# Designs tried in a protein design chat: miniprotein binders against q9bqp7. Part 10

Target 1, 240 residues: q9bqp7
Amino acid sequence: VPQNWFPIFNPERSDKPNASDPSVPLKIPLQRNVIPSVTRVLQQTMTKQQVFLLERWKQRMILELGEDGFKEYTSNVFLQGKRFHEALESILSPQETLKERDENLLKSGYIESVQHILKDVSGVRALESAVQHETLNYIGLLDCVAEYQGKLCVIDWKTSEKPKPFIQSTFDNPLQVVAYMGAMNHDTNYSFQVQCGLIVVAYKDGSPAHPHFMDAELCSQYWTKWLLRLEEYTEKKKNQ

## First folded at step 15 (miniprotein)

Design Bg8
Fold by OpenDDE base, look of step 15:
Structure Bg8 (fold): chain B 240 residues (1-240), chain A 86 residues (1-86)
Amino acid sequence: as target 1 above (240 residues)
Amino acid sequence: SPKEKLLKLIEELLESVEWLLKEAEELLKMGDLWYAAWMARMALDFAEDAARLAEETGNPELIRRAKELIERAKELIEEIERAEKK
């Protein structure tokens, strides 16, 4: 049980969009400060087993691809992921920004993969937007806040070259999502609240993307785990 | 020695597989069937990896432990799959 409990949901915020909600998705820039990011907290609080498994996976990949091949692979994965996020931001942005769409960004297997998910996405509230939890003192950059099948979600997009999820991104993804939810729900820059999370795994070959939907109950359970990781991080930093 | 390093690697793999199985079981209890399945499949993959490495050592105890974890992972995957069908 976390020592410093804080709710994931803000009772002072309505789940209903206020009539004053801007029609344009929010894009709050991430400010560089001394506040740790969600990603940093998660990376610094990985278990010995997680670290070991990641290293073992890396070693296996190096044996298969060679060192240079693995570097190239990693670089390509990163580049493809970045391009995919840029393409999604372009797709999910209001029509006025559509005129600047690089058609080449849209011609990817990953974009094909998520088409069936995008059909169920509406009411985009934020894209590539920074969130800050002032009380718990962490920040993050979320990919998307939108309605998925009529439920307002923090959406996190992932890319996978293989049918199996990429091991590096999978362990703490639910924690990342709920961390963003909790921060957004208590960030003064946002007037609304999210109760659900969605992780979408897109595939390079265009195979249908996998949606991992997290309801409010599941998010609450992961929130407890997130709080424990945050406490661990805070304790480690005090001892440094 | 290279052999000692390999033995240590196998032990660490086995411990990590046990951890993955525990995480998968917890996720199953939480009702996150998708992530439970993912963790259990990962456990299976690494358990099979451990079994292959154990066979290279010729250590019967490590081989036995790896095979047991493979079976546990398979059983858990089946349990999760049954839960997904409900």
Scores: ipSAE 0.810, ipTM 0.930, lowest interface PAE 0.5, mean pLDDT 91
Fold by OpenDDE base, fold request of step 16:
Structure Bg8 (fold): chain B 240 residues (1-240), chain A 86 residues (1-86)
Amino acid sequence: as target 1 above (240 residues)
Amino acid sequence: SPKEKLLKLIEELLESVEWLLKEAEELLKMGDLWYAAWMARMALDFAEDAARLAEETGNPELIRRAKELIERAKELIEEIERAEKK
């Protein structure tokens, strides 16, 4: 049980859209402060087993691709992920803010992969927006807040080149999503609350993306795990 | 020695697979079937990796342990698949 319990949901906020909600998605810039990011907390609190498995995976990939091939693979995965997020931001943004849609960004297998998910996405409230939990002292940059099948979700978009997901990006994905939810629900820059999460894994070959929906109960369970990771991080920093 | 390094690697790999299986079982209890399946499949992949490495050493105990973890991972995957069909 976490020593410093804090709720994921804010009882003072409603999940109902106020009629005054701006038609334009929020895009709050991430401020580089001494405050740790969600990603930093998760990376520094990985278990010995997680660290070992990631290194073993890396070694296996180097054996398969060579050192240069692995570097190229890693660079391509990063670039493709970035382009995919840029394309999604362009698609989900209101038409008036659309800079010249680079049509080339939209012609990807990843975009094809998520088309069936995008049909169920509406009511976009935030895109590439910073969240801060002032009490728990962490920050993050969330991909998207929107309605999925009528439920308001924090949506996290992932890319996979292979059917076997990249281990590094997948182990703590649920924790990342709920960390963003908890921060947003208590960030004064946001007037609404989110109770659900959605992780979408897009595939390079255009095969249908997999939507992993997390309801409020599942999010609450992962929130407890997140709090434990945050406490571990805080303890490690006091001892440094 | 190279052999001692390989033995240590296999032992650490086996311990990590056992950890993955426990995490997958916990996720199953939480009701996250998707992530449980992902963790269980990862456990299977690394257990098979451990078995291959163990065979290179010729150590019958390491081979046995790796094969046991493979079977446990398969059983867990089957359990999760049965839960998804319900």
Scores: ipSAE 0.847, ipTM 0.952, lowest interface PAE 0.5, mean pLDDT 91
Fold by ESMFold2, fold request of step 16:
Structure Bg8 (fold): chain B 240 residues (1-240), chain A 86 residues (1-86)
Amino acid sequence: as target 1 above (240 residues)
Amino acid sequence: SPKEKLLKLIEELLESVEWLLKEAEELLKMGDLWYAAWMARMALDFAEDAARLAEETGNPELIRRAKELIERAKELIEEIERAEKK
């Protein structure tokens, strides 16, 4: 249990009327800070079992592909994810909707995979936007905040090449989403509160993406786990 | 010693599969469907890798063990998916 519990919502903002919601999604620039990122916190607090699984996966890949082949494989997976996020930002942005797009960027199995999800996404509030929890002192870059089936969500987009995932990028994704949610709810750049999350896993072959919706109660459970990871990270840094 | 590396890798993969399936079953009982599904799918991936590598050895015990774990992982994934629909 965390020794220093902190609420995921900010009651001060949730009780105030919002005088203006932008029709253009927010995109707060990421500042290079001394403050740790969500991904750094999660990386530095992996369990011994997570570390063993990653090492086994790496050794198998290197045995099969060679060291150079493995580096090329991981680089290609990273590039596919980057292109997917760029395409989604273009699709979901009102300005990008009115402009010509690179059709090759929009033609991918991953984009086909999410089409049924995008039909249920509306009211986009933020895209590729930095968040900072000003009290707990951590920072992140979230993918999207929008309504999904009528519920305002922090949405995270993930790609999967099924047979050989880079497992580090997905295991703690629910903790990542709620950490971004908490940061947004306590970041003065944002005038609204979010209590739900959505993780969408898109597939390279265009198969229908799998949505994982997290309601407020589930987010609360993961928030407690995130606080424990942040606590563990902070204690390690104090002892260094 | 590539023969020794291959056998060690197969044993480590099979041990990881067994651990992942046990953890996934416990997480399913607790209702944590995201982590249960993640661990079961990783178990399937590792078991399929172990089976492919075990075929290279020709060792029938390793091949049968890996294939049994593949079936166990697939059944667990289906059970988790049914729990998600409830």
Scores: ipSAE 0.351, ipTM 0.692, lowest interface PAE 2.9, mean pLDDT 83
Fold by OpenDDE base, fold request of step 16:
Structure Bg8 (fold): chain B 240 residues (1-240), chain A 86 residues (1-86)
Amino acid sequence: as target 1 above (240 residues)
Amino acid sequence: SPKEKLLKLIEELLESVEWLLKEAEELLKMGDLWYAAWMARMALDFAEDAARLAEETGNPELIRRAKELIERAKELIEEIERAEKK
């Protein structure tokens, strides 16, 4: 049980968007503060086994691709991920804010992969927006807050080059999503609450993306795990 | 020695696979079938990796342990798949 328990949901906020919610998605900039990001907390609190498995995967990839090939692979994965997020932001943004859509950004297998998910996405409330949990002292940048099949979700978009079971970026993804939910639900910059999470894994070859929906109960269970990771991080920082 | 380094790598890999299986079982108990399946498939991949490395050493005990973890991973995947059909 976490020593510093805090609720994931805010009882003072309604689940129903007020009719006064701006038609334009929120995009709050991330402020550079001494406050740790969700990603930093998760990275610094990885288990010995997680660290070992990631290193083993890296070594296997170097054996297959060579050192230079692996560097190129890593750079390409990062670039493709960035372009994919930029394309999604453009697609999910209102038409009036559409700068000249680089048509080239929309021509990707990853965008094709998520088309069936995008059909079920509506009511976009935030895109690439910063969240801060003032009491628990962490920050994050969430990808998207929108309705998926009529349920308001924090949506996290991931890319996979191959449908292989091991995706480096998918470690602790459920914890990342609930950390963003908990922060948003208690961030004064947001007037609404989220109770659900959605992780979407897009594939480079355009094969149908895999949606992982997390209901309020599952999110609550992962929230407890997140709080334990945050406490571990805080303890490690006091001892440094 | 290179052989001693390989043996240590295999031992750490086997321990990490066992950890993955335990995490997958916990996720299954939580009701997260999708992430449980992901963890179990990852466990299978690394267990097969351990088996290949163990065969290079010729150590029968390491080979046995790796094969046991492969079977445990397969059984867990089947259990998760049965739960998804319910």
Scores: ipSAE 0.845, ipTM 0.951, lowest interface PAE 0.5, mean pLDDT 91
Fold by ESMFold2, fold request of step 16:
Structure Bg8 (fold): chain B 240 residues (1-240), chain A 86 residues (1-86)
Amino acid sequence: as target 1 above (240 residues)
Amino acid sequence: SPKEKLLKLIEELLESVEWLLKEAEELLKMGDLWYAAWMARMALDFAEDAARLAEETGNPELIRRAKELIERAKELIEEIERAEKK
């Protein structure tokens, strides 16, 4: 149980779309701050079990690829993820910008993988946008806020080289989503709130992406876990 | 020796698979389907790698154990996926 509980939802905000909202999604720039990011908090509060699993994953990959091969593999996976996010931002942005879509970015197994999900995505409100929780003092950069099958969601996009587990990049995804959600719901840069989450795992071979929907009740459950991680992080910094 | 290091890695992978499957079963009972699925899928990946490595050793006990864990992981993944659809 967190000692400093704070609600994930803001009762003074509506989840209903404002019909007068602009057609251009919000993109709040990330500012340099002394306050921690969501990813920093989660990295600094990994359990011993998470560290152990990461070490086993590394051992297996190094056995298959060698140390140099593993370094190239992880670098390429990171680059593929970055290209995937760039392509999704382009696809989901209105064409009001002068930047043309790069057809090479659209010819990706990951983009093919996510097509059936994108058909159900509409009403894009934010893309690659910073969020800040003023009271709890943390920041993040969320991927997307849009409707999925009629429900407004914080959406997180993930890549996987194959439809098998990816220990380093996905374990704490639900906590990331709810942390972004809580920050947005209490960030003065946003006039609306979001009560649902969606994690989408896309595959390199183009296999259909797996959506993981989180309704408001599930988000509240994960929010409690996020608050415990944030509290642990804060205690660690006091003891340094 | 290289053979001793390979055998040790296989044993550690198999132990990790057993731990992951036990954790996934507990998470499934608690209704935490995201973490249950994550653990079970990681277990399958480790078990499949252990089976490939065990074939290189020719050790029939390690091969049999790895294959049994693969089937256990697949069954658990199917159970978790059924729970997700409900």
Scores: ipSAE 0.382, ipTM 0.715, lowest interface PAE 2.5, mean pLDDT 83

Design Bg8
Fold by ESMFold2, fold request of step 16:
Structure Bg8 (fold): chain B 240 residues (1-240), chain A 86 residues (1-86)
Amino acid sequence: as target 1 above (240 residues)
Amino acid sequence: SPKEKLLKLIEELLESVEWLLKEAEELLKMGDLWYAAWMARMALDFAEDAARLAEETGNPELIRRAKELIERAKELIEEIERAEKK
């Protein structure tokens, strides 16, 4: 149980849209701050078991690929993920015509993988947008806020080279989503709030992506776990 | 020796698989489907790696253990996927 509880939802805000939807999704720039990011908090509060599993996975990959092969693999995975997010931002943004579309970004297996999901996405409110929780003192950069099947969600896009997902990026995804949600719901740059989450896992071979929907009750359960991780991080920093 | 290092790696992978599957089973029982699925899929990945390495040793006990754990992981993943569909 966290010693300092804070609500994930803001009762002074509504998830109901304005009479007119904004024509351009919000993209709040990320400021270089000394306050911790969600990903830094999660990385620095991994359990000993998570660290051990990650290290074992790395040594297995090095055994298979060699040191140089693993370095190339890691670089390629990060590049593919970056290109995937760039492509999704382009697809979901009305500024696509103002930004030259890279033909290679649109021909990815990952983009094919998410087509079924994108058909159910509408009302895009934010893309690649910074969030800050001024009370709890953390920041993040969320991928997307949009309606999925009629429900406004914080959406996180992930890639997987099925069947071997990248361990670091997937284990704490639910905590990442709710941390962004809580920050956005209490960030003065946003006038609305979100009560649901969606994690979409896309596959390199184009197989249909798997959506993982999180309703408000589930988000509240994961929020408690996030608060414990943030508390642990704060205690570590106090002693450093 | 390289053979001793290989045998140690296989044993450590198999121990990790057993731990991951036990955790996944408990998480499934508690209804925490995201973490249950993550643990079970990681267990399958490690078990398949252990099986490939065990085949190189020719050790029938290691091969049997790895294959048994692969099937256990696959069955658990299917059970979790059924629970996700509610």
Scores: ipSAE 0.395, ipTM 0.720, lowest interface PAE 2.4, mean pLDDT 83

Design Jt1
Fold by ESMFold2, fold request of step 16:
Structure Jt1 (fold): chain B 240 residues (1-240), chain A 98 residues (1-98)
Amino acid sequence: as target 1 above (240 residues)
Amino acid sequence: NEEEVVRLILEAYKYEDEGDYEKAAELLIRAVKLARELGNPKLLASALFLLVEAFYEMGRYEEAAEVARELVEVAKKLGDKLMEDLARWLLEEIEEER
């Protein structure tokens, strides 16, 4: 239970759109500063068991692929994720001309995988946009804010390579979503707030992506867990 | 032969996947011995790391602790802070089981 509780939603804001909302999705640039990122907080507060399992996996992969092979593998997985996010930003951005886009970005199993989800996505408000929680002092870069089946969501896109293990930790994905949500709801760069989340897991082979919808109550539950992780991170910094 | 050490460790991972920690430990004891003879601290650490887990799962806690203490020292020599911290954590877990 957090010692310094803070609400995820801002009562001074509404999630209802207004007529003066911008027609171009927001893309707030990420500022380089000392404030920790969401991913840094989560990485630094993993349990010893999580760290052990990741190291065990890493050691095995290095033995199988060699040091150089492992480095190449992790670089390729990272690149695939980056390309996927670039493609989604391009698809969801109404002002970008499609003929100027890399056709390989738009042609992938991951993009095929999410097509049925994209049909339910509308009203894009933000893409690859920085968020900062001024009171709790953390920063992040969210993937997307848009309506999913009529509900305004913070949307997080994840890639999955079926024949090979994930490099990214998926255990903490709901915490990432709610941390971004809480920051956005209290960030002066945004005039609206969001109460729902969506995690979309896309597959390399084009199999239908899995959506995981988080309503306001579920988001509040994960927010409490996020606050505990942030408190743990803060205490670690005091004891270093 | 460095490739033999790698083969032994990878085969031990396979046996651990099947829950056969006795067979895994047999392979890893051989891997540890060869890695020491070769003077390869990275392979030695890799073998010790998995051997601690194998002995722990078998309930051979005194042997697990002995291996974990060696892993601490090897990790220090490598400058591998993460492995050192994990090895110390494993020692704490082993002491709680005894």
Scores: ipSAE 0.682, ipTM 0.936, lowest interface PAE 0.8, mean pLDDT 86
Fold by OpenDDE base, fold request of step 16:
Structure Jt1 (fold): chain B 240 residues (1-240), chain A 98 residues (1-98)
Amino acid sequence: as target 1 above (240 residues)
Amino acid sequence: NEEEVVRLILEAYKYEDEGDYEKAAELLIRAVKLARELGNPKLLASALFLLVEAFYEMGRYEEAAEVARELVEVAKKLGDKLMEDLARWLLEEIEEER
């Protein structure tokens, strides 16, 4: 049990979207502070098993591609991911419908992959928006808050070259989603709360993306694991 | 040559993916020998790293521990702290199975 327990859901916020759904998605800029990001907490608290698997993969890739080839590969993966998120922001933003959509950003296998998911996405409330948990002292940048199949979700978009049909195959992504949910639900910049998460794994070849829906119960289970990771991070920083 | 060592290690990865750890270990033992003869500590570390896994999955814990100890020393000489820490962790995991 976490020593510093904090609820994921805010009892003071109504689950009902107030009728004043802003017609424009929130986009709060990320402030560069001494406060750790969700990503930093997760990276610094990886298990030895996770580190081993990552190193095994990296060693294999370096042998296959060479050191320079691996650097190029990593740079390309990063660029493809960035372009995918930019394309999704453009698709989901009502204001950018008026700006010249770079049609080249929309012509990707990843965008094709998520088309069937986008059909079930509506009521976009936030895009590329910063969240801060003031009490637990962490920050993050969430990809999207929208309704998926009529349920308000924190949506996290991921790119993969390999099929990830199971949520367990997404590693720490469930922890990232619930960390964003918990921060958002207690961030004063947001007037509403979210009870569900969605991880969408998009594929480069345009094959149908895998949606991993997280209900309130599953989110609560991963929230406990997130709190333990945050405590571990905090303890490691005190001992440095 | 270095290309042969790389080939052997990459082939061993394929055998491990298929669950044939015995064949993987055979190739990696050859790769370790060649990497030592070439004096290439990076390739030696890569071969040793995968060989620890092969021996561990085979239940050959004494040999796994020996390889992991060598990997600690090779990683230390290379200044690869991550590999050194992983090799030490592998030793701990092997000792728990004994």
Scores: ipSAE 0.770, ipTM 0.955, lowest interface PAE 0.5, mean pLDDT 92
Fold by OpenDDE base, fold request of step 16:
Structure Jt1 (fold): chain B 240 residues (1-240), chain A 98 residues (1-98)
Amino acid sequence: as target 1 above (240 residues)
Amino acid sequence: NEEEVVRLILEAYKYEDEGDYEKAAELLIRAVKLARELGNPKLLASALFLLVEAFYEMGRYEEAAEVARELVEVAKKLGDKLMEDLARWLLEEIEEER
């Protein structure tokens, strides 16, 4: 049980969209500060088992590709991910910004992969927007807040070369999503609350993306795990 | 040659993925020997790293510990702190299973 329990949901916020929701998605810039990011917290609190599995994978990839080949691979994966997020931001942005769409960004297997998910996405409220949890002292950059199948979600877009049909195969991604939810729900820059999460795993070959929906109950379970990771991070930093 | 060592290790990865740790260990023992003969500490570390897993999964904890100890020293010489820390952790896990 976390020592410093904090709720994921804010009882002071209504789940109902305020009728005054701006037609334009929020895009709050991420400020570089001393506050740890969600990603940093998760990376610094990986279990030794997780670190082992990642190193095992890395060692194998270096043997298969060579050191330079692995660097190139890693760079390409990063670039592909970035381009995918840029393309999604362009797609999900209001139509007035559509004139500047680089058509080349839209020609990807990853974009093809998510088309069936995008059909169920509506009511975009935030894109590439910073969140801060002032009390728990962490920040993050969320990909998207939108309605998925009529439920308001924090949506996190992931690229993968391998199928990830189960939420368990997404490792710490559920923790990232709930961390963003909890921060957003208590960030004064946001007037609304989110109770659901969605992880979308897009595939390079254009095969149908896997949606991993997280209801409020599942989000609450992962939130407890997130709080434990945050406490571990905080303790590690005090001992440095 | 280095290519042979790489081949052996990559083949061992496949056997481990199949749960055949015995065959993996056999290949990795050869790879370790060849990597030592070549004086390639990176390939040696890679082979040792996977061999610890194979021995651990087989319940060969004494051999796993020996390999992990060697991996600590090789990683230290390479300046690979992550591998050194992992090898130390593997030793701790092996000791808990004894």
Scores: ipSAE 0.770, ipTM 0.955, lowest interface PAE 0.5, mean pLDDT 92
Fold by OpenDDE base, fold request of step 16:
Structure Jt1 (fold): chain B 240 residues (1-240), chain A 98 residues (1-98)
Amino acid sequence: as target 1 above (240 residues)
Amino acid sequence: NEEEVVRLILEAYKYEDEGDYEKAAELLIRAVKLARELGNPKLLASALFLLVEAFYEMGRYEEAAEVARELVEVAKKLGDKLMEDLARWLLEEIEEER
């Protein structure tokens, strides 16, 4: 049990959108401060087994590609991920805010992969928006807050070259989603709360993406795990 | 040559993926020998790292511990703190299975 327990859901907030919710998705800029990001907390609190598996993969890839080839590969993966998020932001943004859609951004296997998920996405409330948890002292940048099949979700978009049909195969992604939910639900910049999460794994070959829906119960379970990771990070930082 | 060492290690990865740790270990022992003769500490570390896993999966814990100890020393000389920490962790895991 976490020593510093804090609820994921805010009882003072309603799930009902205030009638004054702007038709335009929120885009709060990430402020650079000394507060750790969700991504930093997760990276610094990986298990030794996770680190071992990652290093085993990296060592193999360096032997196959060489050191320069591996750097190029990692750069390309990062660029593909960035372009995918930019394309999704463009698709999910209101037409009036559509800058000239680079048609080349829309011509990807990843965008093809998520088309069936996008059909079930509506009521976009936030895109590429910063969240801060003031009490637990962490920040994040969430991809999307929208309705998926009529349920308001924090949506996190992931790219993969390998099938991830099970939520367990998404590693720390469920922790990232609930960390964003908990922060948003207690961030004063947001008038509403979210009770569900969605991880979407998009594939490079255009094969149908896997949606991993997280209900309120599953979110609460992962929230406890997130709090433990945050405590571990805080302890490591005090000992440095 | 360095290409032969790389080939041996990559072939060992395939055997480990198939669950043939005995063949993987044979190739890696040869790779370790060649990497030492070449004086290439990076290839030596890569071969030792995979050889620890092969010996561990075969239940050859004494040999796994010996290889892991050598990997700690090679990683220290390279200044690779991550590999040093992983090699120490592997030693702890090997000791728990004895």
Scores: ipSAE 0.767, ipTM 0.955, lowest interface PAE 0.5, mean pLDDT 92
Fold by ESMFold2, fold request of step 16:
Structure Jt1 (fold): chain B 240 residues (1-240), chain A 98 residues (1-98)
Amino acid sequence: as target 1 above (240 residues)
Amino acid sequence: NEEEVVRLILEAYKYEDEGDYEKAAELLIRAVKLARELGNPKLLASALFLLVEAFYEMGRYEEAAEVARELVEVAKKLGDKLMEDLARWLLEEIEEER
C-alpha cells in the first residue's frame, strides 16, 4: 500500500461534460517544467529483472542486425509510432478540410488495424493534450479522451508487431492510462473527469487491433500501483 | 572469426528458448574461448552474459559466479556501466542460491 494515498477520482466533478464545454477537442500545450513526466517515472522505476530482460533482448537484436542495423530498427519503430499518433489525431480532429497534406499518414497497416475500433469512438474531448497533477507533482501528454461504446475513456494508442510483441512495453500501459486519468481529473484546465480507460494495440500488418477496456474499479487498482511507482521515483531522487 | 562467435551465441539463444541450457552452455563456452582469442571484448561480454544465465538455470552456481565476475571486469573495460551493474546484480542473485 502507498504511504501517501491520493484518490484517482475527484468527487467535485461530474463524469458528464457540461453543455458549455468547447465543441473542439482540447489540446493543452505541454509546458516546459522540471516536474517529472509519467513516462520518465515509469522508465526510472523499472525492476532489475525488467532491465535484465530488456538488455537480453537488445543484445540478441544487435547480434542479429549489427549495431547500425539495431539503431535503424529502433529509429524506424519510433517513427512509425509517431506517424500513427499523428494520423489518429488527424482522423479524430474536426479539421478535415486541412487533412489533404496528411493523406499519406492514413495509409498504413496500423491505421487499417484500428478501423473497427474507431467506428465505436465518438464525442472526442481531448487530443494530444497535456495533463498535470499539481498535488502529486507529475505531468503527462495523453493521446485521446473520447467515448468508446458510450463510455468516456482516456484512450492510449499503442503499436505492436503481433507475433512477438515487445512484452515489457505493454507492462506499464495500464499505469500510463491511470496516471493520465488521475492528473486530468485534478487538472484545472479540464472541467470534467474520466473514470474509464482504453488501451488499443494496433498491428503493423493491419490485423484487427485489440481493445483493452478498463472500468473504474480496474483503474483504481492500477492507480494504487502507479502511486507506488511514483513514491519509488521520489525516493530515488532524494538519494541523488 | 567474429562471425563464428556471433553464430554460436545466436544458436545458444535458440537452445535457451527451448529450455536446453546444457547445450546452450556448451556453445557459449566455445564462443567465450573464441572471443578471447580474437581479442574482442564486446563479443566476449555478449557470450559471458548469456552463459551466466545458462549456468544459473542449470543450478551450476559456482560456475555462474565465476562467469559473472569475469563479466564485471569485461564490462568495466568496455565502459559499459549498464552491463557492469547487471553483472553485479546477477552475482548477488547467484550468492543467494548458494
Scores: ipSAE 0.699, ipTM 0.937, lowest interface PAE 0.8, mean pLDDT 86

